# Ledger of designs, part 5: VH-VL binders against q8mxu4

Target 1, 107 residues: q8mxu4
Amino acid sequence: MCDRDDCASIASRCTGETIICAFVESITPPKIRDKTGTYELKCPFAEGFTMEIGDLFLFHFVFDGSSEKCTRLTPIPKMLAMVYEKLLKDLRKAKKEGKMIISPTAN
Short names: E, the ipSAE of ESMFold2; O, the ipSAE of OpenDDE; V2, 0.75 times the mean of E and O plus 0.25 times the DockQ between their complexes.

## First folded at step 1 (VH-VL)

Design s07 (framework fv_satralizumab)
Fold by ESMFold2-Fast, scan of step 1:
Structure s07 (fold): chain C 107 residues (1-107), chain A 121 residues (1-121), chain B 107 residues (1-107)
Amino acid sequence: as target 1 above (107 residues)
Amino acid sequence: QVQLQESGPGLVKPSETLSLTCAVSGYSISSGYAWSWVRQPPGEGLEWIGFISYSGSTNYNPSLQGRVTISRDNSKNTLYLQMNSLRAEDTAVYYCARDLSYDFWSGFDYWGEGTLVTVSS
Amino acid sequence: DIQMTQSPSSLSASVGDSVTITCQASQDISNYLNWYQQKPGKAPELLIYDASNLETGVPSRFSGSGSGTDFTFTISSLEAEDAATYYCQQYYNLPYTFGQGTKVEIE
């Protein structure tokens, strides 16, 4: 099972399920990128979405041996993604400053 | 409080390999973010070298032509940078930093003090 | 690679002055831009992230604005301790790239 949620870990063969937040790098062939690298999708993008290079999405992958299937796409508009990221930045800072209760088993 | 501290040799010879260490305290390097190395030649600007993420994935600046390896020791909470085939133009202050830009959160919010590496015969 | 160009390369101003630095990206980076301050002999310090968000503990006289390719950093009332080199940095794509720096001197 891949316990890493990034493009570099997906590029290595693994099994299981993961969610990656990444930008569209190429539509044909379908490629996504994040801070660790680029991954070429083996499943088609969902119909009904207009995808542009640079769009930010959450990608839900299911890996079955040497293949994969996209089970879900969550499109995040750039402006809303920025608001979402700001909120998460604030939450991460609060944890760092000890303002949040965390599990004793958190790594 | 998070602190980073680099250490390494002050002087290295051309064609040799540079080995740097970055000791991290106040935060577990495997708990989140990425951990980046940045260098700055004397009197010049900043150049990103590469990072290792909390999960162990690495990425390197292509400008360094595959000469760099970044690794870690989770039990020692320590980061390592190795750069081979050193040249005079690799003379720089080398920094390690906590990288919140990795997940599009923020910037490099904590930096070590930097360690000067001079490449000379 | 995304190229970051700062202007001016250096400036001199008096305490109490308002100073402005510009940063241009070679392609659209949305708002994924940081600003750092580096004092002589010291490591850089994060001042502004996500183009316009003030980092915790940073004085309110510092501000950032812009999106896409054009970004501005402003010090509204220059203090003696603001003598430093300022860098912009994009984190839209890897490799991360920095501007060449702007040296701010107090006259």
Scores: ipSAE 0.005, ipTM 0.625, lowest interface PAE 10.9, mean pLDDT 81

Design s08 (framework fv_satralizumab)
Fold by ESMFold2-Fast, scan of step 1:
Structure s08 (fold): chain C 107 residues (1-107), chain A 121 residues (1-121), chain B 107 residues (1-107)
Amino acid sequence: as target 1 above (107 residues)
Amino acid sequence: QVQLQESGPGLVKPSETLSLTCAVSGYSISSGYYWSWVRQPPGEGLEWIGFIYHSGSTNYNPSLQGRVTISRDNSKNTLYLQMNSLRAEDTAVYYCARVDYGDYEWYFDLWGEGTLVTVSS
Amino acid sequence: DIQMTQSPSSLSASVGDSVTITCQASQDISNYLNWYQQKPGKAPELLIYYASNLETGVPSRFSGSGSGTDFTFTISSLEAEDAATYYCQQGDNLPYTFGQGTKVEIE
């Protein structure tokens, strides 16, 4: 939620809508952290969000072939963070054991 | 089961280039994980060298970045390490290792047996 | 770079003893700390990941705890096969760094 969604994309993977997951590392300056490192955002966190260092966010992008846009920043509620973490551990274990991972049905 | 096996020249002269291979069996390296190299000088601790993601993207330890290249050959299911401008302090056992990750975890879950590289004139 | 400091550098204990190793990070790494066991002439093996999770197949006498900057690894009821060097490793940020190792000798 940058003004007019006009800031650097964190996830420039493909044309279209992309969602990534990262932790809040710093609010001023705005930084997020994932497995590969800490990244400073070119746009500030959207006003009206209650956020703390360590909060988990979904970064929602509509990517048009340019890395210059970020379109949405959605916090994952704290009450769902544990459920998400458990799911990721289960998926990792399944992958390690060579089991087929079945995609969850959309809510 | 999945196995990693390193191989290399054993002895390399100072200022030369080291080339190592890591043969992976039991899992396709293009299907997942980060694939990493870690070294250990005799009697000393472990130092991360770098990794390659299953997509082909790489990242290196900043202290070594200008000297190191990690690559892969998906058809041979093999990983490679090239290190330039070798010096005596590069003498170490070199390990190939698989890095497992979830959104919150990052660890080396599988290691090769290691190959000793001695840099000496 | 994040520096990892282990204590002690070495220890000697008897079969049946409980031994504790500590690891300190130079900055907050949350729970992104792993513990490895390395026997002479062999590759390291993962024992504990994400500070406190026991890897599959690892005996329950091994445990880990801690968060932030201070971490502890414990072997309850030490066995002869536990003679090895133990390393902590932070997975919070690149470059990934290891502690200097703790050599555990059995008397």
Scores: ipSAE 0.000, ipTM 0.561, lowest interface PAE 14.8, mean pLDDT 76

Design s09 (framework fv_satralizumab)
Fold by ESMFold2-Fast, scan of step 1:
Structure s09 (fold): chain C 107 residues (1-107), chain A 122 residues (1-122), chain B 107 residues (1-107)
Amino acid sequence: as target 1 above (107 residues)
Amino acid sequence: QVQLQESGPGLVKPSETLSLTCAVSGYSISSDYYWSWVRQPPGEGLEWIGFIYHSGSTNYNPSLQGRVTISRDNSKNTLYLQMNSLRAEDTAVYYCARDLYYDSSGYSFDYWGEGTLVTVSS
Amino acid sequence: DIQMTQSPSSLSASVGDSVTITCQASQDISSYLNWYQQKPGKAPELLIYYASNLETGVPSRFSGSGSGTDFTFTISSLEAEDAATYYCQQYDNLPWTFGQGTKVEIE
């Protein structure tokens, strides 16, 4: 199965799963926000997690043939969020400069 | 089962360099966990020393004033701690531990070694 | 650095009692807080992660609650084997920091 760190990986992504790094924008109704906009979550947040507006998560989605379904939520501490963001910026820069780097966050 | 086992000299003189080893079995250190060192002076609380991640990224507690290096050997599945300029106040039990794992199963320090006592005295 | 303050520093209670330990962070850490148990001569063991989630294999008499800066750890019915020092730890920001510990003694 897909590794929880696929979002930060420089290798190819797992098939059948999309990983989005986003902030919790609203809990009811569930909404998340990343740099491209705000999106409504079509699934409830997982039981067993305590979360607040502004928390950062990796949101794991699978396409079920009609809609994307949220499969898993992984919390990211604020410090580690900065590490992931820096890694993604470095990968985008290298790609723009013509280096052969495969980014798992490109789609 | 994941097991961690620290080893080291036991006694170190002031101003010398401490070298500790942590042998890990049952799980690859090159996988997606952080791996930390934590120390505990006799009768006192816990102090985080630093970690290393599978990418090679390291972070250290600023309280240790740049005296620490954490490294690993993936082929031996082993973690290392080096601390220079040892002082009497560095006397402590030193633990290695599997650190942060961001998923539904656990989130920090879920496996610890048994610890190794390091005494700093002349 | 985020300072973690535990209260009380020590307590004595009888088997069957309910005991409560509190932990206060010097700044908002959301729910990025764990609780550990350390018995004499042993390494610490994880009991509670992400403020309120019980680690696998840990007895249900242990629980955690709280968010932001104020957190509570409760043992609902104290057993003799619960005599130990308990630590909270934040993982919202580096460096990781621990509370000073609370020693629980059985009388």
Scores: ipSAE 0.000, ipTM 0.567, lowest interface PAE 13.3, mean pLDDT 76

Design s10 (framework fv_satralizumab)
Fold by ESMFold2-Fast, scan of step 1:
Structure s10 (fold): chain C 107 residues (1-107), chain A 122 residues (1-122), chain B 107 residues (1-107)
Amino acid sequence: as target 1 above (107 residues)
Amino acid sequence: QVQLQESGPGLVKPSETLSLTCAVSGYSISSGYYWSWVRQPPGEGLEWIGFISYSGSTNYNPSLQGRVTISRDNSKNTLYLQMNSLRAEDTAVYYCARETDYVWGSYLFDYWGEGTLVTVSS
Amino acid sequence: DIQMTQSPSSLSASVGDSVTITCQASQDISNYLNWYQQKPGKAPELLIYDASNLETGVPSRFSGSGSGTDFTFTISSLEAEDAATYYCQQYDNLPYTFGQGTKVEIE
């Protein structure tokens, strides 16, 4: 588990699971970005989601040792992002405390 | 290091249009964040004017909507503010500021320009 | 629009004193409130975000508390350099709104 749920901390070889809120910066290669930086995904985006540059998502990362597994995605409509801010903070806190398991399918 | 620097005419007459420029260095305005304008009348508090996003979407304070336009020039890495139908009450120091989105973090304004004074007087 | 009411409008205190400023929102804003310091002739500078979190590089004598509609900002041991105007700001909903400011003067 990383100390912070953000792109900069995820890039530093963490173990366990984390959730970050970031927008799509690039589709090929797949990159996401938040206020702290950019992270290139090791897996392609999950099937069933329409992704465009600038789209905002919650990204569920699973790390097994020093290797990233494929991400799980929860899409957030940008027009409702403000309404979802409290939910995002609650989800991140609950996940770090081990109180919530989120199961959107990876692929 | 991100820096913002406002510039403007200083003195504008009532009913004229105000044009302000904000030069950004150290970060590309089209790459992320929201870019806001905030004003402060002499001796008074702060008023948020509006923002333009990294993708070009704008949102304005309803109290000023219809008088304000925020735009950008990505090739010059510069933000612009235009305000028409100026009144004496529009006299203020005008700031541009980078807004760290609430969805991506807890901060709202992390970098501010030094501000430019605009006096509206006949 | 959400109205932010600050109290007092001004105060005068001596170095070493503890001072408290209050801010009230006209509706529930959870913890989506920032505190800024503005010295004469300068732009505002963020001190506290999310009601109670200290910005990096800001001295620990500054603190914030509260949630919902009632918030407080405290300087535990006033220093000469703390002479400034302090503003609260909500970011729960657009348009963003600020309190009218509290001027802190050192005796």
Scores: ipSAE 0.000, ipTM 0.548, lowest interface PAE 12.3, mean pLDDT 78

Design s11 (framework fv_satralizumab; at its last look DockQ between E and O 0.38; V2 from the best seeds 0.00; counts 0 for: pae E 6.5 > 2)
Fold by ESMFold2-Fast, scan of step 1:
Structure s11 (fold): chain C 107 residues (1-107), chain A 123 residues (1-123), chain B 107 residues (1-107)
Amino acid sequence: as target 1 above (107 residues)
Amino acid sequence: QVQLQESGPGLVKPSETLSLTCAVSGYSISSGYAWSWVRQPPGEGLEWIGFIYHSGSTNYNPSLQGRVTISRDNSKNTLYLQMNSLRAEDTAVYYCARDSGYYDFWSGYFDYWGEGTLVTVSS
Amino acid sequence: DIQMTQSPSSLSASVGDSVTITCQASQDISNYLNWYQQKPGKAPELLIYYASNLETGVPSRFSGSGSGTDFTFTISSLEAEDAATYYCQQYDNLPLTFGQGTKVEIE
C-alpha cells in the first residue's frame, strides 16, 4: 500500500489512495514537483481547473500498483505552501514514530 | 537545452572583490527553481556558496562570513556572484547550477551545471 | 552543520566489478541525499537524487539506497567510462554539504 504523501509515491509502484501537495511543473506532458523531485504522471490531471505552471495543488491519486489516476484537485494558495510543507513533515514524522491513528486509506 | 556559462577575471589579488557572471539559456531564471553557486579548490571537494530563489530571496553558507552577495538580472537572464576580502584559500573553480529548490523553504539537487570558471587569488 | 563522511576515499576495480561506496550523515537526513559523478576537468553531473531516484539519461547500473544516516551508492557492473570522483550531498538542512569524494579508478 501507498505509505507516502509526497511525489515519490508516483515512482514507488504502490497501491491505494494518497494525497500529494505539489507544484505543476508541466501541463503537456503532465508533471508535478516537490522536494523529492519531478515526476511525469501516467494520467491526465483531474478535470475542473485551468492549470498554470507553478500552481500549487493537493493532488488526490489512486494507485493500482502499475499506474496512478488523478481523481481530484484542490488548489492551494502559494502563500500557504510553507504551512502545508510543515504540516506534512510533522504528520510524516508522527506516522514514522507510530504516534497517530492513521486512516485505512493512508496505509 | 538548459545551459549555464560562467565568466570571470581569472586572476584576483588578495583583499580585492571577485565578480562572476553566469549566463543562463533555455530557461527563465525568474520562472522557477533556485540558482546556486558552488566552488571547488584545485584537487579538493565541493563547497556550496549560496543560492537565489526565483522570488529573489537569497541564502548563503555561514562559513563565508557575510563576504558573499548573489544577485540576478531577470531581463538578461543572468546570475551574479560577488565575494569580497579575497584570500589565497578562495582559489577555486566556481560553478553556477540550477537547484531543484522552488520556494523559500527548501533547496535540493543540482540538475544543470555550468562548465566552471577558475579563479586564482595571488599577488 | 551536517557533516557528510564518504568511504573509501579511493578505490581501484576492474571492468565488470560491482563497486559500492558509502556516505554517512552526522544526523538524520531522511532520504534527502544526492550522488554526483565528476570526471577530470568537467563539472559534476547528477546521477541519483532523493537517495534512490535515478536521473533521466543515467545508466541503470548506477543505484542508490539508504535512509536516515547511512547511504550507499552502487555501480553494478563497472565500465571504463565510470572512472571518476563520486560525491554525496545532503539537502535536508542548510547549509548544503557534500562528502569529500570517492575516486574510482579502473585497473
Scores: ipSAE 0.327, ipTM 0.792, lowest interface PAE 3.2, mean pLDDT 87
Fold by OpenDDE, look of step 2:
Structure s11 (fold): chain C 107 residues (1-107), chain A 123 residues (1-123), chain B 107 residues (1-107)
Amino acid sequence: as target 1 above (107 residues)
Amino acid sequence: QVQLQESGPGLVKPSETLSLTCAVSGYSISSGYAWSWVRQPPGEGLEWIGFIYHSGSTNYNPSLQGRVTISRDNSKNTLYLQMNSLRAEDTAVYYCARDSGYYDFWSGYFDYWGEGTLVTVSS
Amino acid sequence: DIQMTQSPSSLSASVGDSVTITCQASQDISNYLNWYQQKPGKAPELLIYYASNLETGVPSRFSGSGSGTDFTFTISSLEAEDAATYYCQQYDNLPLTFGQGTKVEIE
């Protein structure tokens, strides 16, 4: 499992579970981005979502070291982007300190 | 395909107010990213002035002592920089740039820059 | 504010030489460091982001490494067109801050 929860960690084929806050950089191919870089999604976007370039989401991924499975997708209002970034930072800290366990979930 | 173009008065007197414009094309400034102003005195390094987030929120470098206001007109896809009480040390090339940190809490890196506009503060 | 200190302030090298520039942060900034190239009369151009990621379209002779407080920028084989001033920039905390720059001259 990686110590970070970001696009770069996905690109490095980390294992375990993570929640990543990223925006949609492109639809075809599906790419997301954060301050660490870009990642082309191997899983299609969840059905029922209308996504546009620039939309912000929380992505829950499960990794096995070679592939990822997106188990949950949560849209984030753009105006609250910084709030969610801070929340995720706190969550990451809690995770590192063993105060939180991210469990697999389904939509 | 993103392009930024700064424009300004070129010469401003001390104590006056500087007004700069940055025309952005190829991307809507309200759709994403943070849009920053950065300046560079002649022969010196770079100083970040501040940015306006795509949501409209602003952040400024504390070193500017509250003299700066960054605003925008979404209908014109244009950024503005206002700086009050100009001093000789405010002489610099002023750049606008797109911050690719996007939704990141602490902003990020600048992937697109304007060509810059020189502002000279002199009597 | 986070201070970024580059070394050296200037250097001269020949075409084909390997050039190394260092950047030191006054505190741990993780990997949130970028490198820019600025040629005379031009705006800076992004070369490296997130410490080691090569920006699209940038030649592979440019590279970055490091984490925490110490970072390195390398040009593996200097070309004549590489004459410029190079800057590091942190984005771990606001305000965003730059190094003082390193002027690279070609003999």
Scores: ipSAE 0.174, ipTM 0.797, lowest interface PAE 2.5, mean pLDDT 87
Fold by ESMFold2, look of step 2:
Structure s11 (fold): chain C 107 residues (1-107), chain A 123 residues (1-123), chain B 107 residues (1-107)
Amino acid sequence: as target 1 above (107 residues)
Amino acid sequence: QVQLQESGPGLVKPSETLSLTCAVSGYSISSGYAWSWVRQPPGEGLEWIGFIYHSGSTNYNPSLQGRVTISRDNSKNTLYLQMNSLRAEDTAVYYCARDSGYYDFWSGYFDYWGEGTLVTVSS
Amino acid sequence: DIQMTQSPSSLSASVGDSVTITCQASQDISNYLNWYQQKPGKAPELLIYYASNLETGVPSRFSGSGSGTDFTFTISSLEAEDAATYYCQQYDNLPLTFGQGTKVEIE
């Protein structure tokens, strides 16, 4: 699909690029969670970062029909979690209603 | 795997303070999620009381705020509910439940529930 | 507060029937809607989260759909063990609120 995904929708994604704002729920196996649910990643967490359970990231994925690729993990301060979640919620609503609302965000 | 178990008095008198505990096993209450109390009057629907987030932040149903305090003891992995000035309409089964929420303004679904404990408020 | 209204309040159906329950929110809640099953004397159990996703171990005869304000819950082939009360619950905003419940009985 061509929508920004969440933990509930990403499991069925087969193509395209998407971004999920989610907390790390487990490192081994790698699981993430957001307001919509929990998702077990099919790609490993990046080895070059210290990640802990409860950390908040933007997860950037590319799906090429045969694989899920984690192309970037962008750390987000936890105090901004509500802001990012509200912005993503508003963008998903605007897209479903046939609107496009452009707002500044930090990724 | 995660288990929640409520305990407390079954019968209390009006104007008294209700004190309930919820013992949690299989997950540390300070490591993630939010931890909620929900009640259900006999034969009626469900009412969310409030939650305590794993960081310790709390949020309460405004309909009950001022009478309710949710707290915890991380070393005992235990949640607490205090409710002051009990009335007959506070008679209900009280549940604790794990909320899939990840911040104190957002909640998710309740994936693990205790068995509930009936509290009857009667003179 | 977001009011959740379920219909019908109760229903009776035979084993093998398709059963549909509706839930209406007093404002747009996107897909932030869960369904629970509660059998007499037991705690509620999560069946469906994020409007349409089945919880692990939930039989595929259960399904949910809808978004915004109008949601449906369907049991595609009713079984005897499905006799229970079903609740919808929104998690778009606090306080969390539940529908009043729909009692499903087997004829």
Scores: ipSAE 0.047, ipTM 0.713, lowest interface PAE 6.5, mean pLDDT 83
ESMFold2 (binder alone), look of step 2: mean pLDDT 91; pTM 0.937

Design t01 (framework fv_tislelizumab)
Fold by ESMFold2-Fast, scan of step 1:
Structure t01 (fold): chain C 107 residues (1-107), chain A 117 residues (1-117), chain B 107 residues (1-107)
Amino acid sequence: as target 1 above (107 residues)
Amino acid sequence: QVQLQESGPGLVKPSETLSLTCTVSGGSISSYYVHWIRQPPGKGLEWIGVIYYSGSTNYNPSLKSRVTISKDTSKNQVSLKLSSVTAADTAVYYCARDYYGSYMDVWGQGTTVTVSS
Amino acid sequence: DIVMTQSPDSLAVSLGERATINCKSSQSVSSNVAWYQQKPGQPPKLLINWASTRESGVPDRFSGSGYGTDFTLTISSLQAEDVAVYYCQQYYSTPYTFGQGTKLEIK
């Protein structure tokens, strides 16, 4: 199981879901960037979303062992980037420990 | 690519106020926390303080009564003022970017400040 | 304040050999520890964040480990360009604090 959820580590994902906080680096080809590096998406960005280079999003990915599918995109203000990063880290840790079930993307 | 550059007078007299500027290029200071760190000659690193997205600040308690950090978003600059300086304030001063409110991933080259009459 | 203590203060290692630097915190800092490399006349350079995540562009001979109060930076095969002072830093709570530094030299 892959326990690092960032652009440098995402390519090693086998299966399952993850949420990554990243900037849009390129639209064509579709690339996202965070502090650890850049990841080129194997599928295009989700339809219905307006994206500009430099925009910051929470990317909800589902991996099937060969590629990712982006199932949800949540834009976040850059000034709150640290809050969302820490929240995701804490929630992923709590989920691994069986202490919490709530996700930032859940109602 | 984001770059930070410190500037200010290299010599400051005892009891005066040290004023330094950190100029950011390749990114907006509104997208980052910016820290000030100093290093006396031959010694380790000391955290001075940080300015947050909101303009709020947090200072090292050892320096809190003498330090002020501010920013000018229109100039993309962060400023450090340290009052009532003594020889103990002689150091290389760095500004550093903190994109996530955690570690410092991009540092300026540092500016040397000597406190002497 | 959280005190970060490194050991040893200085370390001499032969080229190609393993170098190990330790960092202890006076109280738990979870995984909120970064490691920096500083060469003479240069600013510190981030090597490791979140205790064990390598910063983009950092050679894989550098690795970090630890959780809670005990942290380690390892260089698996020392190269000449690795001669520097290494600092650990906690970002669990303010004031942020650094270890005193470990000077790494070639034997």
Scores: ipSAE 0.000, ipTM 0.551, lowest interface PAE 14.5, mean pLDDT 81

Design t02 (framework fv_tislelizumab)
Fold by ESMFold2-Fast, scan of step 1:
Structure t02 (fold): chain C 107 residues (1-107), chain A 117 residues (1-117), chain B 107 residues (1-107)
Amino acid sequence: as target 1 above (107 residues)
Amino acid sequence: QVQLQESGPGLVKPSETLSLTCTVSGFSISDYYVHWIRQPPGKGLEWIGVIYYSGSTNYNPSLKSRVTISKDTSKNQVSLKLSSVTAADTAVYYCAREWGDYYMDVWGQGTTVTVSS
Amino acid sequence: DIVMTQSPDSLAVSLGERATINCKSSQSVSSYVAWYQQKPGQPPKLLINYASTRESGVPDRFSGSGYGTDFTLTISSLQAEDVAVYYCQQYYSYPLTFGQGTKLEIK
């Protein structure tokens, strides 16, 4: 448990290659929301993207030895985004209640 | 039956704005992504952009300053506008559906656009 | 941008013979490659997704393979209806890019 969520940054997790599945929460400043909370990106969005709040993406971050970069963005279709959101809610609820669940998609 | 059908002017003059419509049947554009792709005569395929189920868009950086993709959910239609056209914009224009990933599973028949004075 | 390069530009193969088309990406795209078939006067048709997954209704003679930067489409026994231009496409990152196409003809 951390005292301040405003200290949480996606860039602090960018060592090597990291892939995060998250919803777009804010464009300016760039913020994403995943299963653990909302984080401001210090890695810029890849060029050529126009995003809307609520879109779900796979964000690929790479550390290049001097700076962290968002190298890849893959949107997830609505049908899969809804399944993923429900799965995240179920996993978070199960973890909070001390239960272990088996994902149908992992079978 | 799932179908996409492109429509628009066959001939556009240089410097004008090209407007194309993709009419969709058999699925809702609120549940899928729709892409625009073009093919100049005798050449390969060039991706133009996509509109997501949310209404967000993503454009090829080479065309971003001239392209707008929009949708009308009540008509189940996706539109493409390309401004300041030149002869290099002469092509067959396709709209295509994305299902589950970024590959396009269903394509329209295409509409031919010629840019000429 | 990720550049997709196909080889050969054109290929003539006898009926019943094996046809092999190659596709190389300028950087790793993992398995995020699709293959399309385009016959004269028609739109492209999806054959293969995720490098090797054959689309429903596509004949067993079509197969895809590869990972990273090198991908191959194989037609094990060429039929007359297979005469077409074949395109590979990466969907690892935006902008989506296609190979230049390989024209397949009967010898």
Scores: ipSAE 0.000, ipTM 0.583, lowest interface PAE 14.3, mean pLDDT 79

Design t03 (framework fv_tislelizumab)
Fold by ESMFold2-Fast, scan of step 1:
Structure t03 (fold): chain C 107 residues (1-107), chain A 118 residues (1-118), chain B 107 residues (1-107)
Amino acid sequence: as target 1 above (107 residues)
Amino acid sequence: QVQLQESGPGLVKPSETLSLTCTVSGGSISSYYVHWIRQPPGKGLEWIGVIYTSGSTNYNPSLKSRVTISKDTSKNQVSLKLSSVTAADTAVYYCARDLWEYYGMDVWGQGTTVTVSS
Amino acid sequence: DIVMTQSPDSLAVSLGERATINCKSSQSVSNYVAWYQQKPGQPPKLLINDASTRESGVPDRFSGSGYGTDFTLTISSLQAEDVAVYYCQQYYDTPYTFGQGTKLEIK
């Protein structure tokens, strides 16, 4: 969870709900990597989460109509990583077959 | 900066099992998929298989009966075993990382040469 | 299996001139195509993914285009360091398959 103005820098292009899936590259300083590149987070990982290099995260950003905000950093537990990997493959297969999933999550 | 490095025997005899190791530094194998690709002398690239972050694998059907890919996250290593080798398995073997299957392979090891000869 | 066919097998282009390499898939692969550059004694280097997205650090003279079954890699103004073998690859479905390669040399 990042609840500061500078946390929104990653989500500055969002115009609605956006989910970015990324792997943890570094804990201190906090860095993530996804398909588009490596990003240094403007805020530390939320208290209450155990973050390890290699963990998969969903970064959830919401546009509230008046401003863009970073609303959540959601870790995917390792025990659920297999389920998430299967979901990503199923989503890719659905895209391949021209089936609609959930907009705007096609990223 | 993430680096991958292949290692293993330069020479293996026909009918034996080829065993290669890919060692990762500067990052964790837990954060990405790792592929094995080979290239016979003077020829193109052939995909061997992949190991996913979950530890599940997917192999080229042409090699599936002979190939096993595994990983040891505590050592940050991915292993390739290819059984019943023949001269047709002579190639440079590469390991490569892939964050997601649609990303492409952005970091490759330098390759290790394997010759199958008696 | 999806077959990737490159053309030409070999291409000679003068310095500063445009080089065009083609890649055709035996069935639609959407935009799931990558292009790699390989110099003698070196591993392949990712140039382009998702048919048209340049990898970070790749000069803008390299561009990719295409969707479905026909893909093109273009080098707008050939430089001496561009001499290499170029490979296309589909990652739409397993097994992942590469084209046979195009050797690019100076005319």
Scores: ipSAE 0.006, ipTM 0.576, lowest interface PAE 11.3, mean pLDDT 76

